# Designs tried in a protein design chat: VHH binders against Protein ECM9 (ECM9). Part 31

Target 1, 377 residues: Protein ECM9 (ECM9), of Saccharomyces cerevisiae (q02202)
Amino acid sequence: MQSSLPLCREFFEKITAYLDYHDFRLTITANQPSITLPYYVDEKAHSIELIIFKTTFLSLFQEAHTYFNKTFSDQSGISNENIYYMTVGFLLTTPENKTVYNVHEDLLKRYFQDNSVLVIPDLLVKEVRLIQRLLCSSNNRINKSSSLWILYRKLFVLSLDANTLVLPDILFVFHSSGSQHFSNYYCWNTARWFYDNLPYNKRIELFNLTKRFCFQNVKDCSSWSALAYMVCQQEEKKTDNIRDFQRLTSSFNVPFKINKVDLNFQVQPADAFTQELVKWIDRTYAADWPPYLCLLQITKFNITLRIEMDSVLLTWRNEILNFEENSGHIKMINNTPIVPEKFSNDLLTSVNFAHFGYKKLFLNKFLDKNKKEQSDS
Short names: E, the ipSAE of ESMFold2; O, the ipSAE of OpenDDE; V2, 0.75 times the mean of E and O plus 0.25 times the DockQ between their complexes.

## First folded at step 16 (VHH; framework vhh_8ghr_2)

Design w3 (from r5 with Y58W; at its last look DockQ between E and O 0.72; V2 from the best seeds 0.00; counts 0 for: pae E 6.5 > 2)
Fold by ESMFold2, look of step 16:
Structure w3 (fold): chain B 377 residues (1-377), chain A 121 residues (1-121)
Amino acid sequence: as target 1 above (377 residues)
Amino acid sequence: EVQLVESGGGLVQPGGSLRLSCAASGFTFSEYEAIGWVRRAPGKGEELVARIYPSSGWTSYADSVKGRFTISADISKNTAYLQMNSLRVEDTAVYYCARESFYGTEGFDYWGQGTLVTVSS
């Protein structure tokens, strides 16, 4: 009698189903007494949520784990397809299991070289859907899995030389994954990797998505840091990302290189972005630190911008002095402006303490960096 | 099979204009493909004068032709164009249309037969 993986197969079919939508969310939640189904699909006009109930999630793990132990006992009936479905179960339930990750990757490598290795219809398309939709999970273990984000990079490389030429939906993944988990470091580091390895059109699209995301999610420090990187790429980190792309193409025997002439263009000049960000800070009375840190990061690597900030620094200094004269000294605790209790019910004044407080913090940090830069040169 | 066919070369006076065409077949313009115009003058090597990614319209030019030449593309006709204005004697060359891929081997992988442009009084 051959072992079967009916639960992992069903999960694969559910998570890889073609669905016409603009947003996807994967949710693992407690069972509800009124719902007896193992899965629930909640479809909206432009978004879909796939809900996996906790007992189904645990059963998927148990099924995959049982099959995994069978592969080490030399039992007959082990097939590549069943090994693949087992690894799919583990990618959902324990995505950082390196042994299983390596098995999954090996099957993909072998499939790319010999399509008869796995007789699953439209496998590459379904694999891309699987990984993208896993990364759209609100579960932080899955959404923040470094292994899944690395696999996503590998799928991009594999898709460039596949017979079907299936490309990952990069913009969808970063928007959906970033929205599912606040300050997702792994998501936004992967966005930097793609930015350095994408052609001009896709860089423009990714830049504009990241910029829009930052202004709609002002407190998200990871996205603002990625935006700063995209505005002012660091040559060493850009080289590291390009080298990693080349390492992946070599590892999969994909004979691709990025043509060098297109690697040096900018989507938006750093001085233009800096002026836009300063105007936005002033117009909106920005009261959160990440936009200010973004300015610090951009000016860190651009001496011309550090010098050109002089008029901004003077204006902000005068604003801070006027505010403190009228409203009192701005107190900081752990680099966070404190609103005095007497103003806690005054929304405008509370925002102003944060706004001018963060301007004051920015000035102090900027001038310390400017003094260090001048002393070093 | 990928093919590139140039047309529009000829004889022109200094200060005149020509428009070169590059009809592509065997592939459609994608966001990852670029079309370049490369010229070879007598006694010189190859010079990339202009490049376009037809799907996006992104362009680049050699310093020697900036402000005088304009590269464009019509995706529906699968054709790229090089508008050459204010022609000079040193623009005399055989002009080749060539293709490259962003993700591929370095350099141009497909070339046309070339079209001669002669600028003389």
Scores: ipSAE 0.033, ipTM 0.486, lowest interface PAE 6.5, mean pLDDT 83
Fold by OpenDDE, look of step 16:
Structure w3 (fold): chain B 377 residues (1-377), chain A 121 residues (1-121)
Amino acid sequence: as target 1 above (377 residues)
Amino acid sequence: EVQLVESGGGLVQPGGSLRLSCAASGFTFSEYEAIGWVRRAPGKGEELVARIYPSSGWTSYADSVKGRFTISADISKNTAYLQMNSLRVEDTAVYYCARESFYGTEGFDYWGQGTLVTVSS
């Protein structure tokens, strides 16, 4: 039976092609006058880029939505296969449609749980690749889709009951998605989830990846927040992530559980990381707030670290005073250091105002928090 | 078939040292497996003495053996070890090595036959 959704099917086939390639990029772009093809595939030695043009994108939208409307009006002749392709079309063109996500998930459940359904052995692999590649797409609406990231968690759980215990290229997904779109909260929130639910070796890898990413992306608040979490896991959040995993396993009737592992595993001791971060801030003259915020978050949860910070605080205070003596008082507007107009063309001085300004902000916030904690104790 | 074979047990005086080995076969140490040493003392229940994730090197110890025992693994040999120093009479037990999957249905899924450690003057 010719699929009633030939375009969605074609898209699925294209996006799930080259399953062995880790670096697969989905790009949605405007029509190009010289290209009449619905898709363009750029194959490089180690990477593949699938380019979908706006017209194709709209056609897929139309096809998927048309079928959706038909299925809701007439329940006759509906195949699970067609519904699946419809949902695939929606995942691409209409993110955050809760109904479609539910339908999609239900289909997955039926395929993997129902013995009556012929399980396509490679369906899960293709599904995983589909979602990974969507999450790494050039489209901000897709890669920042909370629903897709939730689905990714679900697929991870499902993969445990399959032949593959670990989703391929998890680290790549975070790196790619995070790199393409600034401050992807859902990406890095999912990274937290994985950090709590992955084996220790993978946690180490994820930690290192996140740390590297943060140091390369100083302005990315979401990644720095994730890094802070990985260094000083909040018990409540950790517990929630584990519970969520358990809930998902139960929901999908997956027999595997996270065994009682030492939940206090730390890739890097918080004190060591704090020292590293301070040194990094000083060395690089960090001129953005996220590193300082990260430091603030880490030190908030550890009394020992707070004590260790005394020397840093004193040093930074003296540095700020010295700077202000020589360059003038640092003014803050909405927690942003202001560079005086007279120095606007001096890059070095501008950076210094930001750097010492954020140190000043850090000190103020650090001391305020200490006062609150003392008052609440 | 997954097998774990312990060796290195024996009689030792208090304050002495022993090194136990656990040779694993039928699987390779991966990021998904931990190896635990569990001991059973006469009249006492099972106690997890130490655990290691060979791939990461992460280790944990019971408070009763902390600072005295060291668990390690050689991935190339697919073998886990338990270095036991400063042995005490209360350390007398049959020591089992066991495999635990990170994503498992049960705690330890495979066990060795055990090796007897007797600490006596």
Scores: ipSAE 0.503, ipTM 0.775, lowest interface PAE 1.0, mean pLDDT 90
ESMFold2 (binder alone), look of step 16: mean pLDDT 80; pTM 0.810

Design w4 (from r5 with Y53W; at its last look DockQ between E and O 0.83; V2 from the best seeds 0.00; counts 0 for: pae E 3.2 > 2)
Fold by ESMFold2, look of step 16:
Structure w4 (fold): chain B 377 residues (1-377), chain A 121 residues (1-121)
Amino acid sequence: as target 1 above (377 residues)
Amino acid sequence: EVQLVESGGGLVQPGGSLRLSCAASGFTFSEYEAIGWVRRAPGKGEELVARIWPSSGYTSYADSVKGRFTISADISKNTAYLQMNSLRVEDTAVYYCARESFYGTEGFDYWGQGTLVTVSS
């Protein structure tokens, strides 16, 4: 019969509560013998963790699913608020359920046109909090949900037009979500989308966040790829991101467009960044591929920068030749430098094989691109 | 009521310098607003000579004035400035201060009354 969806409503209240901290994490974990509550809030000096125990998580799904089945059976007691809370339960438990996602989005669109559709105080503010905090989940299915990242873009657009202007905290989301799972494609692809659609001070902030993240998480190829994108701007992808923003504003009847975008805007000039990255590679004996791939990506789109690389290539070629003369030929398997077994317990030598191996791989890929381009023309 | 008030125009000799001010009221500079200087010369259309996004400090210039003009802003005074150096006769125009938003209706939505700059021997 009639259900108020007490579990889904309680979840909504917990996850949308005001919190004044620098970081938030959502964790779904096994039940703890010492804790009998359905939720646990672990507060630290600069962060909050909301813990949902597994039995509570499963009960939320069961409640939402049971209510969903009622919507097919023509039972009385179905209200827009209950449908909304049911969809909130699904966004947590099965965020890629497209039927429920579409229902959730339809309610938001209708609410935007007529606020009486949902009688939930401060709904837009709470919806933004909900989605941002779901994206801070340690659970891969939630954190990597393309549907939730797409919804986040839509909420940004809606927040620009709201009578009470509410801006998503972009830096918070990317800081928290990026750190939860290395190489999160959806997170960092969304960062590219925001970079193209944000005003310049916010682009500066996002660039600096992304750059700091890359140098602190050297192996994270998705973040390095986003950084390369921000440094050199890919015209076709930039056009697609701006077009998508305009499509969303039109779809929601939002009266705003992006005015006068300077296509030449750079937070850090590509040549300055390239010099910094080359120096960092040399100073730290960088032994992971993502920084080298970032450098390769940047030089792909800038002819002047490709020419400026000549001195770097000469220096690196000489270093590789000297190393191979002293230590032997660097062997590659699947474009990965192999450390000879006799050096496997020698950290410095192992780093050198990786370092000069990746320089060799970079040189080969850089020169192969140049030969192909010259031959094809 | 959004208002933009220009000052600092006048008569100056070629090679001289002039500093224009644009005092804004009825709004505060935010991350979404820019101030532009647009000029109209006799018998010519309008030209955007310089733009600043005060919150970020990002600026852009028309090719015709690069290296000679510098735009700046003081957020605490809600005022933008245009420093014009190495003035030429071709810079003679009425200079308007105008506001645009990063998100919003396309183009400049508020204009000042203009200040005349005459560069003549």
Scores: ipSAE 0.357, ipTM 0.744, lowest interface PAE 3.2, mean pLDDT 84
Fold by OpenDDE, look of step 16:
Structure w4 (fold): chain B 377 residues (1-377), chain A 121 residues (1-121)
Amino acid sequence: as target 1 above (377 residues)
Amino acid sequence: EVQLVESGGGLVQPGGSLRLSCAASGFTFSEYEAIGWVRRAPGKGEELVARIWPSSGYTSYADSVKGRFTISADISKNTAYLQMNSLRVEDTAVYYCARESFYGTEGFDYWGQGTLVTVSS
């Protein structure tokens, strides 16, 4: 039976092609006058880029939505296959449609839970690739879709089946998605979830990836927040992430569960990381707030670290005073250091105002927190 | 077939040392497997003595053996080890090595046959 959704099917086939390629990029772009094809595939030695043009995108939208309307109006002749392709079309063109996500998930559940349905291991692999590649797309609405990231968690749980124990390219997904779109909260929130639900070796890898990412993306608040979490896991959040995993395993009737492990395992001791971060801030003259905020978050949860910070605080204080003596008082507006107009064309001085300004802000916030904690104790 | 084979057990005097080996076959140490040493003393229940995640090198110990026992793994040999120093009479037990999956259903899923360690004067 010819699929009533030929365009969505074609898209699915295209996006799930080259399953062995780790670096797969989905790009949605405007029509190009010279290209009449619905898709363009740029195959490189180690990477593939699937380019979908706006006209194709709209056609997929129309097809998926047309079928959706038909199926809801007439329940006769509905095939699971067509429904699946419809949902695939929606995942691409209409993110955050809760109804469609539910339908998609239910369909997956039926395929994997129903003993009457031959579980095609290939389908799960393709599904995983589909979602990964969507999450790594050039489209901000797609790669920042909370629903897709939730689905990715679910697929991870499902992939723990004996046939697909290893979810491929987890690290790549975080790196790629995070790199393409600034401060992807859902991406890095999912990274937290994975951090709590991965084996130690993978946790180490994820930690290192996140750290590297943060140091390369100083302005990315979401990644720095994730890094802070990985260094000083909050018990409540950790517990929630683990419970969520358990809930998902139960929901999908997956027999696997996380065995009891040392949940206090740290890839890098918090004190060591704190020292590293301080040194990095000083060395690079960090001129953005996220590194300082990360430091603030880490030190908030560890009394020992706070004590160790005394020397840093004193040093930074002296540095700030010296700077202000020579360059003038640092003014803050909405927690942003202001560069005086006379120095606006001096890049070095501008950076210094930001750097020492954020140190100043850090000190103020650090001391305020200490006062609150002492008052609450 | 997954198999774990312990070796290195024997009779030792208090204060002595032994090194146990656990040779694993039928699987390779990955990020998803831990190896544990579990001992069973006569009249006592099972005690997890030490655990290692070979891929990460992460180790944990029972309080009763901390500072005396060291668990390690050689990934290239697919073998785990338990270095037991400063042995005590109360360390007398059959020592089992066992595999634990990170994502598992029953904790330790495969066990060796065990090796007897007797600490006696």
Scores: ipSAE 0.134, ipTM 0.548, lowest interface PAE 2.4, mean pLDDT 89
ESMFold2 (binder alone), look of step 16: mean pLDDT 80; pTM 0.808

Design w5 (from r5 with Y32F; at its last read DockQ between E and O 0.53; V2 from the best seeds 0.00; counts 0 for: pae E 4.6 > 2)
Fold by ESMFold2, look of step 16:
Structure w5 (fold): chain B 377 residues (1-377), chain A 121 residues (1-121)
Amino acid sequence: as target 1 above (377 residues)
Amino acid sequence: EVQLVESGGGLVQPGGSLRLSCAASGFTFSEFEAIGWVRRAPGKGEELVARIYPSSGYTSYADSVKGRFTISADISKNTAYLQMNSLRVEDTAVYYCARESFYGTEGFDYWGQGTLVTVSS
């Protein structure tokens, strides 16, 4: 018998296929005359890239929209499976279409209550793969879709009621998605949400993943902010993400699932992390602001740690004074150190202007009385 | 069938030591499971004394026992332990081993039969 959504069904099968990997990338790119297939899979040792050619992408958009419009006209036979595959096409092509997103979510909720609603083999596993792999897209509209990141949280909650939890595969997305676009706000806010709601072994794993990512992607402000959040949780004891988890479990009627977190838990004590970060800044001549901002955020909420910083502050002040005596005053525009033109061809001196400039900026912000007064409230 | 079997209780003098064991069967320690020791003294309610998540090694203790009691687990033997040092008369209680999942109902879902610890002269 005939399928009414052959392109969306083929896409679903391709993107949910079982593949042995540790990293995934979804790429939408221009057609190449030498490749006649609608999809191309590039497998490497521990990573996979699924390529969707532009004409295939546009055909998926058209097929999904045609079916959507037909649903309002209500002519051909309408089935839950066809509606599901239509929504899959929309999640790829227009993930922020809220009407279709709500239809997709409704079908999932009904499926978890009554598996006969959708007759699709291994649907939970395939749905998680679909959303994970969409979020690993190099396309900004997909990778940065707040709707897809919210759906990922919901799938985690729904999976807690399943006989097979997909937790072991859930964390790779943050590295893969974060690598596609620097400072991906929704990716790293979702990492914070997972950190607050995961069991301790997985919190350790996510913390270490985030930390490695930050040191490999020094300019990525969103990832450094997430790392600072994770380091500070013992002191701040923020419960917003835990309350959101509980709202979702109640909303889906997931029976009696309570996150039993001990708010005193931490992977690395803030003082130990601070010492490590200060040493790293000094050793590498760190010349980008996000590590300094991370340090500023961490020291804001801990009085004993602020006192421990006194010796660091004195050392850095003396280094800045010595550098300015030898190389000239460090000028700042929009909180960015400026390299004088006479040193523009000298990479080492240019790095030193940034390094000592950001240390100077850190000192000024650390000693800001207004910031310390706000911290006391 | 999930079972928890305590052993190691008995009579000790104040200042003495005991080691309690909790042998688990019907499940293995994963990232989700915690083992707790809960005690019930005569005329008192239940007190969670110590908890461990064996997969991560994360532990927590009641203030009343910090520095004196140590909880541990041996994943290969599927067994949790409570080392109780510097025992006091007020530590006298029936000690229960209990299991909980990180995501579950409030409280512990499986309990052992209990083992009596008596601290007296």
Scores: ipSAE 0.507, ipTM 0.822, lowest interface PAE 2.2, mean pLDDT 86
Fold by OpenDDE, fold request of step 27:
Formats: C-alpha cells, sequence, structure tokens
Structure w5 (fold): chain B 377 residues (1-377), chain A 121 residues (1-121)
C-alpha cells in the first residue's frame, strides 16, 4: 500500500534521526547543481546538519497542502497517522497555519490521553526533537514562528509528566536558535517563560546560557532584554508566565504544579550582576546600546541599585567629560552616537564615540527617570 | 518507592557535635529536588533548619542555626547530611529529612521517620 504522504514521512524520519544529538542543525538552502538528492546530511563528531534543498521544501509544501485540501473536502478513510505527517509538513513549510496547528495539538492531546505512560515517550521524544530542530533552523520564518515557540512550551509540560530523555538538554534551543537569527523576540520571550517555570538548577543553567549569549552577541536586543528580566523579574510578567504554565498543565492533564516555595529564589543578586555588567561594559568598551539598556532596565525598578549606581554615574560622567574635552562633543541622532567624519577611518576613536556616547545616553535616561519618580512620589 | 532514612541522632552535651545522614532511595538527586532538614521540638512548631539543592550545591539555613549547622549532599551516595556543631539545649528535637520537588505538591512530598537529637548536660 503506497504510504500516504511519502515526502512528509521521509522528512519526519530525517528530522527525527539521531535523537541523542542536541546539536542538530536544519538548513534550508538553494538547490545545488552537484547534488541531486533531496537531502544532504553533514555528520560531524558532535553535530549533525540536515540540509533540505528548496525543491524538496516546495515538494513537501505541495504534498502536505494537497493532502490537507483532500482531507477537509472528503473526510472518508483518513488515518490519524497520515494527518500527523501532514501536520509535520505544515510545521516545516507553514508553521503559522492556525488550523493545522490546532489539528496537530489535538492529535498530541489524544495520543497522550489514550496511551499509557510507557508508550508515550517515543513519540514525545521525536516530537520534541522535531520542534527543537525546526526552531533552530536556518529559516527565519520557522525560527521566529510564534506558533512553534508556543508548541515548545506545551511540549515542555508534557515532557515533565513523561520523564523523557530530552529534559536535560531542553534549554540549548535558546542559544542555538538565537545564534541562527538575531533579535528573536519569541525565542527569548520563551526563555523568560522557562526561567519562571524552572527549578533552581535549571534556572541557573538558563541564566548562564543567556548571559553567555548576550556577552557574545552585544547587538542582540532581545536576549539582553531577557537577561535583564532574569536578573530583575517583573512581578506581573512572572505571574502571567506561571499562570500560563498552570493553564497548560491543566489542559494536558499533567498532575504537576509548581512548588511555590521555590518561586522567590534569585540566581544572581541584582547588585552583583549590575557590578559585573558595569565592569564588562568598561572592559570591552561596549559600543552598542543593548548592554546599557539592560543596565537601565535592571536599575530602574530597584531603589537600592539606583543608589549604588551613584559612584558609577559619577565615574562615567567624568569619563564622558574628559573624552569630549579631548575629542569633541558627542552628538546623538535618534539615540545613536554620531562619529564625526574626520574620525571615520579611526577605528579606536569611532568605538570610543559609540562607547562614551552610549554612556552619555545612559546617564541622561537614568537621571530623567529618577526625576520622574521623584515627582510622582 | 521513595524513601528517606535518617540516622546519626543521639544524646550530646551542649557544645558538642553530631552529624545526621539522610539516605534517599526510590529516586536520585536531580535538578528537580531539594532536600531539607526539618526539626520538631516538643511544644514548639516545625522549623526548616536547612535546605540543599544537591545538583547545584546551593544551600540555605534558618537564622537559628546559621554558622553552626552545615547541610551537604553526596550525589554518588544519594545521601544528604547535616553537620551540627556547637549544639545547644534548644536544638533538642526530632530531625526529619524531607524531599521537596519543584514540580508536584506544595512543600515537602516525602519525609523520613525522623531521628531524635537530645542536647543535655
Amino acid sequence: as target 1 above (377 residues)
Amino acid sequence: EVQLVESGGGLVQPGGSLRLSCAASGFTFSEFEAIGWVRRAPGKGEELVARIYPSSGYTSYADSVKGRFTISADISKNTAYLQMNSLRVEDTAVYYCARESFYGTEGFDYWGQGTLVTVSS
């Protein structure tokens, strides 16, 4: 019997191969004249890259959509298995299709409700790997798919109940996905969600992962924002994330609840991180805004930290004045430091204009906020 | 079945030391569990004495025992410890080892049988 949806099935088999590898990269690329195969697998010692060519991608799209149209027009003789593979095809090619997303989720729910805990792990592990690998793909549309990131949260909840093997490496996706495409709001928003719903040890891991990512990707505003949140959680957002977790557990009949006793621990004291961040900014001559913004966000809501920042503010003020005295006034356009044309070929001076310019911007914003808070009190 | 078994309790003079052990079975120390020592003194309420996350080594103490007691864990032995130094008469209590899971019921979900610590001259 010619298996329905042979291309989607093949894709599923390829994408869920090597389940023990968390460093799995899905790459969607243009056709190469020298390669006639639908897929290319680059296997390294500790990493795998699955390359899908444009023609293959389009064929998968066509197969999945053709089947969808047939199924919704004629409901006779359709197996849940074929529907699942169809949905897998959609998750790859059209992840934001809400109808098919709901079908996919419904299939998962039914599967987990109808099967014993002993049978659940196989499909769940494959499903988690599928979604992880999609989220870490080279394709921007897939990588930044809000639907897939939501699904990832749901799969996390399901994984908790099933004690699946994927739990130990569930956090790598943020670094890997973020590295493929910068400023991924959904990725780092999900990271915040995880941070609020993880135990202490995992929070530490996620915090360190995020911090490392930020320090390596200075221009990535989304990750820096997430880092700021992890250092100083907004109560409203925290509550919302916890509520969402509870909603998901209820929705999937997962018996676990977050232990309230562990909700108030801090991975790193805010003051310690602030000091670290200031030192890092000064040491590296940070020439991008996100680190400064992170500092601003952390200090904005903490009176104690604001007071502790006085010495830093004074130091930075003096540094700025000294720089401007020697190199000229720093001009800002739309909150961006401008490097004078005469220094455009001087890399060091250019970096300094940006560095001291953002310090200047930070001071201005910091002081303005303080005035507003004093006026409102 | 999850079990916690305390040992090491006994009679000690003020200023003395004891080391309590909590052997865990039915589960392995993971990132999802904390181990706590809780004591119950006659006529007094329950007090969390110390807590440890074995996987990270993170510890916390009640103010009443800070600087005197040390909680630790050996992951290889799946055992938690409470080193009690400079014991005082007010430390007399039944000491319980308990597991706290991040995901599950609120508070401690499994308890040991307890071990009696008596500090008396």
Scores: ipSAE 0.426, ipTM 0.750, lowest interface PAE 1.0, mean pLDDT 90
ESMFold2 (binder alone), look of step 16: mean pLDDT 80; pTM 0.806
OpenDDE, look of step 16: ipSAE 0.000; ipTM 0.230
ESMFold2, look of step 18: ipSAE 0.012; ipTM 0.415
ESMFold2 (binder alone), look of step 18: mean pLDDT 81; pTM 0.814
OpenDDE, look of step 18: ipSAE 0.319; ipTM 0.679
ESMFold2, fold request of step 27: ipSAE 0.000, 0.290, 0.472; ipTM 0.297, 0.732, 0.816
ESMFold2 (binder alone), fold request of step 27: mean pLDDT 81, 81, 81; pTM 0.816, 0.821, 0.816
OpenDDE, fold request of step 27: ipSAE 0.354, 0.216; ipTM 0.688, 0.634
ESMFold2, last read: ipSAE 0.171, 0.128, 0.056; ipTM 0.641, 0.627, 0.555
ESMFold2 (binder alone), last read: mean pLDDT 81, 81, 80; pTM 0.815, 0.819, 0.813
OpenDDE, last read: ipSAE 0.336, 0.313, 0.404; ipTM 0.689, 0.685, 0.735

